# Miniprotein binders against q56419, part 74

Target 1, 326 residues: q56419
Amino acid sequence: MEGRTLEEVQEEVFKRHGVLVPKKELEDLAKALEEAGLLLTEKVEARLKEEEEKLKRERPMRLAGLSYPEGEREARAFLEAFRASYPGEGEEARVLLMPHLEPSRVPEVYGAALAALEKTPPPERIYLVGVAHRPLKEKAAALPVPFQTPFGPALPDLPALQALDALLPFELFNTPLAFREEHSLELPLFFLKGRFPEARVLPLLVARRSPELGEALKVVLRDFPGLLVLAVDLSHVGPRFGDTPLTRTLAEEARRRDLGFLERLAEGEPEAALAFLGANPTRIDGVEVVASLLPLLRERKGKVLAHRLDLEAPTLSAVGAGTLVL
Below, E stands for the ipSAE of ESMFold2; O stands for the ipSAE of OpenDDE; V2 stands for 0.75 times the mean of E and O plus 0.25 times the DockQ between their complexes.

## First folded at step 8 (miniprotein)

Design z14 (at its last look DockQ between E and O 0.12; V2 from the best seeds 0.00; counts 0 for: pae E 20.8 > 1.5, placed apart)
Fold by ESMFold2, look of step 8:
Formats: sequence, structure tokens, C-alpha cells
Structure z14 (fold): chain B 326 residues (1-326), chain A 107 residues (1-107)
Amino acid sequence: as target 1 above (326 residues)
Amino acid sequence: TEEERRIEELLIEALELLWLGMESGNPEILKEAIRLLEEALKIARELGDHEREAAVLARLAEALYELGDKEKAKELAEKALEIAKEKGIEYVIWEAIELLFELERLG
């Protein structure tokens, strides 16, 4: 962003070493650096275009061998270990809120989601709504291709996706590159595909709240019933997120905001949940998704099954995660 | 490729840790950044990827400089510069020169 002028560099070198580097030599270096930057940009753009073409056919696993095992047998054992991390019972879900945080950081929260899925009849399709971590061209996006998992491909529900696209005032399928590394879909999908291997998926991302998305989904769900999954994290606090280092007081506030938000959602009062957060001082990640999906959350009562505020020791920061069934 | 993606992920995380370590002055954060950079360097060398090797060496030199290991930082910055000049990787040339200048300036 902010750089030094050639004169500032020249003055700094003179101050330190008593040598005045000719301006021409500094200008030549600056020009060479600009040309190198242009070449790198062209190379990156060409590679991104290649990746976009591949994404039009399928979305490959990006986190296999990193966040979960690549092999199917190992992946099933991994899934069962997470279920064992939550010794409680679940409840049937028409709507499930679950995290997208690295699974090893919040094993019992993912275990609670699995417990809920045990009580849930296998759906024909899953509406999987995550949070875009890269810019979208619109408020929301989808990628209508198979998503690879260790349990086989999660096939898209093309008729439902097409119906959704037809109801929206913006292009739903125009940001495929945003899905390339999007863990907010891949991590929850591992658990969902493992429990519902025959369900098709609507993989959706929200960047900015869209009332239109919620109204359209309400219509689509009538013709294409299924399980709605909000794959969202909760509070983000600490220096990584613009705060002072995590203190006991900041952690307690983050927990209070997380649980107050989840409990109001569990009462079927999503507007009250959003109002409770106000300016969102602990930066709960799920706000834009919940604000988009209000018509699907109103008057649905349920239960908070799990919550954890997990510490990132190297950064003295924390992220909240929870499991809610409605 | 998958290995190139892994190097990029390690570099991104290490750069974030490097920035936080410099701001806080916390040597444990800098040491974690170094660990990630050493893993990225190993992968780049196994691939024969000279561009990534030079970039990783420059970042490792910066992390060691901030940790106070001035001699090792100079060694790695000079190696990064050597590779970058030979292969024409101009952004690494600039980064290495700036670090070497800073090392000469401060005692």
C-alpha cells in the first residue's frame, strides 16, 4: 500500500551510509519492479482462468489429508470419532446450524451436529449455506457441480438450483472461483455427506445479506423440500480481529453474545437474535446468513446442542462455534 | 499443483504470523512463522521450484532478522538474492535488497 518515494529511499541510504545513490539507478530499479509485478499478474490471471474452467466441471477436495482423511474407510472412522466427542442425544432438525471452523478445534460441536443428523430422516436434498471468504460478484452465489468428498461425489440438485436462480434478481452462478478454497462448504459437507450419502446438495455462499435469497429459498423449499444447513461460525475476538489480546472479560462477552444469539434463534425469533447483537461487537460470522434467511427461521423453535469459544493460542484470539437445531 | 498449493498456504499463514510477531514482539509467534517457512522451503527444494524457494528464503530471512538472528538472516537473504538474480525473479530481488540494506544500517 503505502510505499516510499525514490527521494525518501535516496535520503535514507545517504543518512545511513553517506552514499548518494543516483536517481537514475533508483528509477531503473523501480521500473524493473513494476515490470516484474505485471508479469506475475498475467501469470496468475492465466492460472485462475484454468482453475475456473476446472470448477465448471467439479469441485475437488481441497482439505483431504489436512482437515479430514482422504480415504473412505479412514474418513468413516474419523466421522465416528467426532460423534463420540459428543455423548449427548440430538433432536430432529428441519434447520441445522453448525460450524465451519477447523473440526479438530471444536470436536464436540461437530459431534452435536452428527447427533442431530442421527435423529433426522434422510432428506432428498440439503440446502448448504456457507459464508463467502472471498468476494462474490453478487450478494450470494452457488456452484452447480459435483463436490468431491471421501464418501463419493455430492451431486448438485440442478432442478432446485435452477428454480432458485430463476427467482433471484441477480446471477447466482457467476463467481465459481469463490468456491475454489471455500472451507465453509467443504468442512460441513464432509459430515453431511457421510451421514446422508444419497442426498443432493445446493451449495450456497452468502457475502452480504440478501432478503431476496431468503424469500426465494422459501418458495423453492415448498417444491423441493430438504434440510436447511447454516454453516456459520460465531464470535471472532482478539488481535487477529482488531481487538486487544484475549482477556477473561472479552471471552465472557463473546460467549454471552454467542449464546444469546443462538438462544433467540432457538425461540424462533431471528430478528430478535440480530437485534441482540446490535453493531455486532464480537463479529459473529453468521449474521449475514441469518439476516438473509429470516423467512426460513421465523417461528421455528428448537434447541442449542453445543457451543465452544476456541482459543487460537499463537494469535491470542478466539472463534466461537455452535450447534443449533430448529 | 497440490504441492504448490501447500507452499502457498504455508506462506500465507507464516506471513500473518510474521506480521503479528513483529507488532507484538513475541518471539514464540516468530518461531512458529519460522517453522512454517522451513516446511515450505523443504517442499520448494524437493520440487526444484526456484521461484518459491527464493521467495520463502526471503521471508525466512525477515523472520530471523526480527527474532534477532542477524547472521543467519543475512545468509538467507544473500541466498535468496542469488537465486532471484539468476532466475530473474525481480520482486524477490527487491525484498532481499531491502532486508540486506536494513541489516547493514542497524548494528
Scores: ipSAE 0.000, ipTM 0.125, lowest interface PAE 20.8, mean pLDDT 84
Fold by OpenDDE base, look of step 8:
Structure z14 (fold): chain B 326 residues (1-326), chain A 107 residues (1-107)
Amino acid sequence: as target 1 above (326 residues)
Amino acid sequence: TEEERRIEELLIEALELLWLGMESGNPEILKEAIRLLEEALKIARELGDHEREAAVLARLAEALYELGDKEKAKELAEKALEIAKEKGIEYVIWEAIELLFELERLG
C-alpha cells in the first residue's frame, strides 16, 4: 500500500474483484496488514533495503530455470525452438509490440517477434517499455543498471536514459524495487538480448498513462535512435480476472477487442485503438503503455504478425497475446 | 530461532513466486510457491506457531485457487479463517474472507 491512497486501493479491488470495499474496512485491513507487516516489516524492510542496494549494481534474473533456461546453450536452443514455432516470415521493425506472458503459453507469438527481429538491423539501443504490475512512485520509471540474462548482461544506455530524465517533469529513476520481480521486462529482454547481444537497453515501466513520456521519448529518439519495444499483453478474461468461466461469446469478444486494437495500431491510429476499447471491459494490459507512447505510434503503419488467446484450463481463464510490427 | 528464520525465508520466497506465477501465468512457478509454503506450514506446526500456520494456509489457499483447485482452496481458506478467528489474527481473517467471497462469487 505504500504510496497508494485508500481510494486507489478501493478502485483496484473493485476492478479486480468487482467488490466495493468500504474505506473503513480498507483502513482496518491496512492497519492489520501494517501491524502484521510490522513484525515482518523490520526484517522485510531491512531485506528490501538490501535488495534495493543490490539493484543499484544489477538486476538479477528471477525467472531463469522457471520460464526460460539459465544456461546459455539451453537458452539458445530455447530461442531456436520458439522461432521454429512461428512458420511465417517477419518484417523489419521500428516499433515492436510483443507479449510478456509466460512464453510457453504463446510460443508462436514470441516466435513471430523473433521473426521480426531477424529482419531488423541490429539497433544500437532498445527502448523496452513494460507494464508495471507493482506500484510506482511516478507514472513511469527506469532502472539504469545491467539486467542479467543467460546471454550475459543487458547494459543500460546511460546517456539516453539521462537525456530522457532531463526532459521529464518527474524523476525517471524511481521505485527500483518495482523492477526486481517485473516479468514484463525480463521475459521480452531474454528474446531481445538473445537476438541483439550488443544492443544497449533502456528498461522502462509504465504504471499510468504518461503523455510526457511519449513526448520526451520522441525528442530523445532523434539523438539516440533505436528500436522501440512495447512489452504488453492483451485481454485478460475469465474467473481469475473477475469474469465468468470462458465461453465462446467471451472468447470472441476478447479476440475482437485484441485484434481491433492491434489492427488500429497497425493502421497508425493509436487514438482510434484506445477509443475502440472504451472502458476496456476485457482488460487489455497494454492500454497505459500505448496511451503514453501516442506520439511515437501515430501515422506508423505496420502489420499484425501473430495473435493468440491462450486458455488457462485450470482457472477457465484466458489471456490475449499479440505481435505487431510498425 | 533457526526455524523461525527458515519460515521467514520460505514465506518471502513463496510470496514472490506467487506474485510472479499470478502475473506471468506460469503454473510451474505457482507449484514451486506451493512447495515452499507446504514446507513453511510443516515448520509452523512443529513450532506451534498458529499465526504463521494461519497465514501460510491463507497463501496456500490463494495459490491453489490460482491453479484452479477451488475445492481445496476453500477448505484451506476456511481452516485459515478458523485459526485466525480463534487467535485474533485480523489480517488473516480478512484475507481468508476475501478469498472465500471470491470463491463464492465466481463458483
Scores: ipSAE 0.127, ipTM 0.587, lowest interface PAE 2.5, mean pLDDT 87
ESMFold2 (binder alone), look of step 8: mean pLDDT 80; pTM 0.787

Design z15 (at its last look DockQ between E and O 0.02; V2 from the best seeds 0.00; counts 0 for: pae E 20.3 > 1.5, placed apart)
Fold by OpenDDE base, look of step 8:
Structure z15 (fold): chain B 326 residues (1-326), chain A 107 residues (1-107)
Amino acid sequence: as target 1 above (326 residues)
Amino acid sequence: TEEERRIEELLLEAWELLYLGDESGNPEILKEAIRLLEEALKIARELGDHEREAMVLARLAEALYELGDKEKAKELAEKALEIAKEKGIDFVIWEAIELLFELERLG
């Protein structure tokens, strides 16, 4: 980096490779790449280009064998175990809010999602809206390719994706490399595909609030009805996120914010849910997704099925997860 | 060389896993990243590549910290810092110092 700012490198990487690396990750990656002498070497560029070309055909599993089983038989047993971890019954969902946190951390929350899916008639398509943990070129993006799962590929709904793109003021099909590792889609999709093997999927990522997305989806859903899934986590508190170690007070505040957010959504008041969070001091992950989908969440009443604030003991940090049906 | 290619592949995959591990909160991802970094560290030492050695040590220290092994994280960060200071690797110096300060703050 001869005299260039990290921002200039980020912009250059973005311009050249269509990958916006988060500043911190860019710092870390640019640092790692600088340290490795692997600045965007022709090799890294070639590899990224190769991966981008592969993503034109399919999105492979990244977390198979790590977060969930790769084999179908074992994957089915995994689903059953997670369902068994939630002792309650679900309700029919038109909108499902579920986590994207590592499943083993919050099994009963995923179990609640599975319980809801048991009461939900098989949808023709699933609008799966995740959180972009990597920067996007636009406020939101989609990847119109099959996503691999242990249950076979989740096929895209191309007509519905095209209809959505046509209604947006920006190109929906942007930043394909942001989808390569995005767990906010992959982890929920495992459960969704396992329950609804024949459903088509619209894999969507939100980086920043896009009111346009919610308005466009509201129109698209009229002609292309389906299940809307918000794959979002809740509070992120503790040292990993810039706080002091988890205390009773901090945990109570995180739970208060998580539940207050979910309850207001369950009442059909998504604007009130956002207003309740204010500056979002406990860093609820799903705020940009909810802010983008306001037209679809208004006046929809539902129920909170599960919530957990899961302690990561090694870092004395915690992440909130919840399951909400509307 | 084949060794240089192998270490580049290992580092790329390890960084991807470190990111995924951090974002997802799955410790098994971090353990896999550590395995790859340990292999990369071995290759770096065999090549006499002190720059990559220091870098890998710093990343190992960070991953171990995230897994709760603060003692080993501190040891590796100190070693990374030592090599980086000797070789003038400013970036690794900064990373190692930041991690050591964080370890001291939480200790």
Scores: ipSAE 0.170, ipTM 0.621, lowest interface PAE 2.5, mean pLDDT 87
Fold by ESMFold2, look of step 8:
Structure z15 (fold): chain B 326 residues (1-326), chain A 107 residues (1-107)
Amino acid sequence: as target 1 above (326 residues)
Amino acid sequence: TEEERRIEELLLEAWELLYLGDESGNPEILKEAIRLLEEALKIARELGDHEREAMVLARLAEALYELGDKEKAKELAEKALEIAKEKGIDFVIWEAIELLFELERLG
């Protein structure tokens, strides 16, 4: 080890400050620092355990007053304003792809999702599949608790969640802390709960592609029918994401990748959509979710309702968002 | 400033070669992108520009991965990750981790 001996530390202190610190005092200091480090670790672990226990009972709103209004009346007006941002008509969805990007950045894309929901019979339950932004212990996870919204709690569909857990080769309820700040569930849920206030929810996260999840969901959906929602964003391009500054040529490529991906999904060809992306050069956010859910997307044709590649002028970067019904 | 502009021009040109879907996976396109990225890497190192060095390394690792040189791709992605973690360059960290995960999945 490259560490210095206590004698060497003692010599350096004397050289620098003119004080000879007895070796015992240096030994006591080293012990105190070690003990303090152990106590800090224990305190952090206890705090994390506390947060996990809270999340086993409910998941509170984190973005109320920031991304959407906290009050129910204002929240309903907010929904109607977003619907109005999309002048077109929707189509009935059995599968809906919608974004999780900040709603004010892509209002017509969320409006298109609302247009689809107004054409969709109220489901008994919603399978809400987001993208894990924090590591999971397994390829996928769920949190089987109420998620708070301005429209009241979104209640979990416990029987469907338990059936799903039983079919997987890993524990589904495995990483409660990953849900604490997960906006890929919270932002879409605001819109979904506002339109379907009585639907139960299966709040799911995917970290890495899991063919097992898609096969299990196919079985669960047969017995527990509902709306499948892929809450994913599309291209992430520019310096914030590892590229040069965004140019018109780069933006056109990102749009081409986004639309090519969505159009192939709309043709019922999810494998072709993934193959079109290759190594995912524009970092489309939905790849792991689509790859996990192939059995639910094959042969299901539909329509792209909206797309925007939203510019982040300060960073010369952009993020794509879209609405697809199947 | 002109040298920084040159790195960005090389990254843009390589970006277009690597991400054009019509020709994705074409070995000659990949080799041309690699040549541009190697020039950008040389300039970034001469400048001592660690942020641009990490960005170029991550892009070069992806190009080598697509060309089939998995061993060198892993080596460069690990270098990019080390620099990006030290300098706090989050977008390079994520890009390098994604590639290293893909390399481990195949291995």
Scores: ipSAE 0.000, ipTM 0.104, lowest interface PAE 20.3, mean pLDDT 83
ESMFold2 (binder alone), look of step 8: mean pLDDT 78; pTM 0.760

Design z16 (at its last look DockQ between E and O 0.04; V2 from the best seeds 0.00; counts 0 for: pae E 14.3 > 1.5, placed apart)
Fold by OpenDDE base, look of step 8:
Structure z16 (fold): chain B 326 residues (1-326), chain A 107 residues (1-107)
Amino acid sequence: as target 1 above (326 residues)
Amino acid sequence: TEEERRIDELLIEAWELLYLGDESGNPEILKEAIRLLEEALKIARELGDHYEEAAVLARLAEALYELGDKEKAKELAEKALEIAKEKGIEYVIWEALELLFELERLG
């Protein structure tokens, strides 16, 4: 490790990856990497620093031109088409549960979210809580940088993020790399930014249930009011998920689980929603997010606006998606 | 391109499966994630996209580690690291190093 002490590397690995490698193990690994010619060069370190500095500046779009249009004009037409796919009217949301599944799979569910947003006064800030499909160093994380969208950058609410960090027993600003490709934030953010261009955003990821996050957010929301968005999917069933091909029975069970979960949330009983799932045999994606936000979901009554179990025909598997307003 | 789009689709799906596999403890989910990542890896290599190749290799290494194949996980992490260092792909360097540290610590 040319130019760094083992202690500095240890600290950096800990800061970046939340892994405290014992000095002895670090020495052994460093030796092994050196023998393999795999040690970081100054040039690689400098580049790492540059990309971290870039990530410190903004999170670029990853799915533009794929999941949604890159151009603003086309993106607006996309939003309008998705809104049109939902024939109903929305309701005002204080809490919005919406999917992060590929938009083309469940257009009417995203359309329902847009319908709800139409009835929602423009918030000053949006607490966007996604699922960490990548490991986090802590149970939850935030990235305090602008997120690029076709509608311009979604700017972070730094004061609110700082207030949240101050109330958490762990460092909130951890694992910035987990945000780079996380679709659970990028996809819902497209719709949110398109509807509320002036709202600040708190991009949050949950890897594991964090009761501390919910309690901290409850306090922060008093001084920093805003829209809470849970970007979560529902059941995952079929061969891709270790089940038999989708049958009527399996689909009915997935729908039962999804709707039973959402309905209990709509009744203001998030603990009952979690209890209803038990061991979560249909693999509802949003469990850890909901478990983290219990203090914010209790006693809030709302309405399920949309639900779909979308079949992926090539794999005979299906994924549930829903839109809930509280 | 269509191939690039396909890689991105496969990666998103694989990440979802990795998460669900970890949460459920179901190894069949992880095996399906590995299958998708292997398809993505093939496409990336056919395109000569070293960025995606390195990224996919790192994810494959993680998935294999979760399945308990520490030897193959180490091999793929080292390969990911090699490509990432050569091409200056920073996040993959760190992901690969993190996994290698974990493998050395717990292996």
Scores: ipSAE 0.265, ipTM 0.642, lowest interface PAE 1.3, mean pLDDT 86
Fold by ESMFold2, look of step 8:
Structure z16 (fold): chain B 326 residues (1-326), chain A 107 residues (1-107)
Amino acid sequence: as target 1 above (326 residues)
Amino acid sequence: TEEERRIDELLIEAWELLYLGDESGNPEILKEAIRLLEEALKIARELGDHYEEAAVLARLAEALYELGDKEKAKELAEKALEIAKEKGIEYVIWEALELLFELERLG
């Protein structure tokens, strides 16, 4: 009953329909609805608990055989092919921005990330920050379990995750089901685990900007040093994304927005990068992550290693991806 | 606020039901998700909360698509996309766009 008495319900029915329903009939109806709702809720709760229980033990590969090879030997060759797609040298990264777009669409962008990892001393842990594509109960979340990869499980850094949880004004371990199919963690993790097999991982998702997350991470990184990875994509333009068909003008605007955003981040000016996007007319994917992590990005200078605006000919659309080291 | 918290609770419950309904194909699960989302939408509109309205519209569009109401799903996905683009709500943009793409390919 939404906090209303049966008398109030009876009065409203009478005013609306001109029929006075006896209290007994309203009582019987309310009881039947409660009983039916209870039974449905119990069945749904049992199924949800089963799914969550699976994720409390591990997060299995969902994209093996689809986005990357399932076998370790083939996965190693896959990494080398991607590295070879980027002819340049990387830079040491304390912060790495890399995509989560389908790897085959932007091979040199992932190759640039691998080049940066080659110049980066193996970290004890990786703070992997992706974009939640399903709702979270809070602004951000983590899943403190092994994530399976072709290179073996990526183990969680439980002490660092616990320290982070203790600093946040909300429970960090809040939405296990959101991780079930989250490619923004799985795709970058394949590359990261392949290059740093001994590193532990903090698998983090951002749904809505959380200044609290950035402040807490700044504190946690002091005691638990590691590599910070922003796993984000850039512009999304064209009919698949609600625009007119991709034209040279739209593609040039998307590229300008992507590169202007990345370049301002590379100058250590993340607030200017966000301001440059304005209303985000090309729908750059990473704004909520960058807005959350401002304390970790300010005054940190670096270099854009690669960018591609990748065309989808069948949909006349495009998605941008980039690699930035800070 | 308490109303905003109620919207979030309804959204979480509905999205979990949509996951299970998609996996099982059970229309009763989808109908329950729709009921919760319609309640959440009413509250979001009463509050003038465009962030929550966009999120609810996207999930409602998904539920209606799975139930077979393609025309309403398209309408709601377009509305969700409009609001999400204006407010910069990335996960709603992604969900709305993927649904609209599916609707155009099947249409």
Scores: ipSAE 0.000, ipTM 0.305, lowest interface PAE 14.3, mean pLDDT 84
ESMFold2 (binder alone), look of step 8: mean pLDDT 78; pTM 0.756

Design z17 (at its last look DockQ between E and O 0.04; V2 from the best seeds 0.00; counts 0 for: pae E 20.9 > 1.5, pTM E .791 < .8, placed apart)
Fold by ESMFold2, look of step 8:
Structure z17 (fold): chain B 326 residues (1-326), chain A 107 residues (1-107)
Amino acid sequence: as target 1 above (326 residues)
Amino acid sequence: TEEERRIEELLIEAWELLYLGDESGNPEILKEAIRLLEEALKIARELGDHEREAAVLARLALALWDLGDKEKAKELAEKALEIAKEKGIEYVIWEAIELLFELERLG
């Protein structure tokens, strides 16, 4: 019935099963399917509306007991184990790039982020910029509510969020449901809240590059100083991501691509970092975030603290993660 | 790949049959949907495609829910979630959690 006439459906059934179904029976079936579709849509819409109303008040933990412990004592021990997995020292960060990949897959990369936070004076607020994995109504979005963590709620910086919204050519608070399951905010926030329990948060998502966001954030950061965090993963290679199976050569190229990207960011040359990625920049998860935040990354020099290309052997695929301080 | 396209085609066809079977109350239609999903599962396993394996398991759970086998539906949804968590397959994690939420609430 997707573009088929009832006669065509009738003929198809006859060919498949040797039974000629009268047109009336096909019409009744089509009506029943339409009615069921309307009921399912209404039920789904009601549930989504309920979830959206809850998200207007707070964002609950979705990954407690899955990616990190639910209890505060266990969560604190978990966080400290990650710091121990990185034997180096950090450096003070005004901008921190860290992953949002499952923490157990790249423990030293998260450890490097913790090492950087250890050297960073506690900020009044954290601008946490993740990657939207569900569609947004606009290029970017925020959710101005407490995000629950095992360390207590991460409170929103409402004045800074309002100032940001006022400077954008679109409504910033536009897609609450996109935050419902968004791990690119939740996983980094676990580490950030654990280290900076008093900091407020601006939880931001980028779906598509927005130069306007970067320009507005540069203005807001002047009046509302804080730590800028880009919560992004790097190369995605292999069949899970539309490539051939991972080989040692492809893995080496992915590592060079990740490191070349990070090194150019560390030199304060974000446009060069994007250009270095060439024709297929979407294989790095955070390209749209970096492209949005160019005004905040230009001429800001720093250091790559860690990198790992994490192998998914069963899928012959890999994901890169890194820690960069600027 | 061609095999990956076949899995997606099977998932789409199975979804249509699940819709029809739920509306009609005809268990033979639901069983046909399950057959298609089992074929998709076999292909995903032969490819070592854990992402599609987890996605197919989640849809099998829905089919069993519609057939009235809530305990098996829960079992398969939990398996889908377990695979998705282990392999970091985020969109399937969400799909499995929503299905388990639906199964628990509507149960």
Scores: ipSAE 0.000, ipTM 0.114, lowest interface PAE 20.9, mean pLDDT 81
Fold by OpenDDE base, look of step 8:
Structure z17 (fold): chain B 326 residues (1-326), chain A 107 residues (1-107)
Amino acid sequence: as target 1 above (326 residues)
Amino acid sequence: TEEERRIEELLIEAWELLYLGDESGNPEILKEAIRLLEEALKIARELGDHEREAAVLARLALALWDLGDKEKAKELAEKALEIAKEKGIEYVIWEAIELLFELERLG
């Protein structure tokens, strides 16, 4: 229902199914959805409230045993296997763009990130900027609690987070529930924590472009230096995302957009990267993150280490992933 | 009842996994969600809870769609719609119709 009127829905149902649903029935349906949503909402709200209270202490692993091993020994073997999947050498990163897609889909892209991290001196802190796949109350948010990993907890940098909050025109510590299941932080964090066990973390989510975030981070990074990580995916094409099944033409367009985006970032031209995408018809995931971090990406030159457009064969859809060092 | 509580727990966990599976692109997450929904469906049928039966079928249809089983997704969505229409379960009627439209649009 997002953005459609009840009349538009009625017309679409009539056009497709030959059934004229009375407007009143649609209103009653919307109300019943709201009430059923509300009944699920009370118990869900009580559970969500309990989960929110837990998130005041720590963010537990959600994808352990699903996307990566829960046990530390097995997790270390996992890291080594992913590193081995990338045959190249990395470069020192001041800014790392890496995916948050399911690791098994793009192992060499994560391997490239690990290769870059091997050449990077251990940072005191990591600014981990993910994509909010759930709504935030504000354009961006942070969760100032330990994130659980197989390698132990990733501890927050509270002084740096507080400094960031003080420079933002909105409350940074908003929407804690958005972090509960957010894989755009959890998956990259596995690799980052495995490589830099002593680094503190600033877990950040971006829902919408926030120029204020980039300007604030630019100031904070002066007093609190660290590695900036953009945990973003690239193109999303095919039926799962509203396109026709993947064709050679669609795949070539997705790759063109992904690589054109990454190359312009590698040249230190983030505005040109955004302009190149235009209306973003292949749905590059990282656009809002990059748009928020422009002050930190300008004039930084780097290298694209890896790119893959990974086919999800069951849905004939594909997702782009890349690793960029600046 | 304990069975009602169990269905609710299964549905909450399955919904979380459906969301995670869709966003992460891990099919094993979706398979686990399907397993939970199948257990919930069994309990709902044992209880004669047609509302939960229809709702679970609609969610199973969504999960199967995300796994690329469009034929089975359509079958389950149609079954959910049938039960929901018969029993007057308005929210499931809507969910099933929306899914069927997406299946037709993107299939």
Scores: ipSAE 0.120, ipTM 0.605, lowest interface PAE 2.5, mean pLDDT 87
ESMFold2 (binder alone), look of step 8: mean pLDDT 77; pTM 0.737

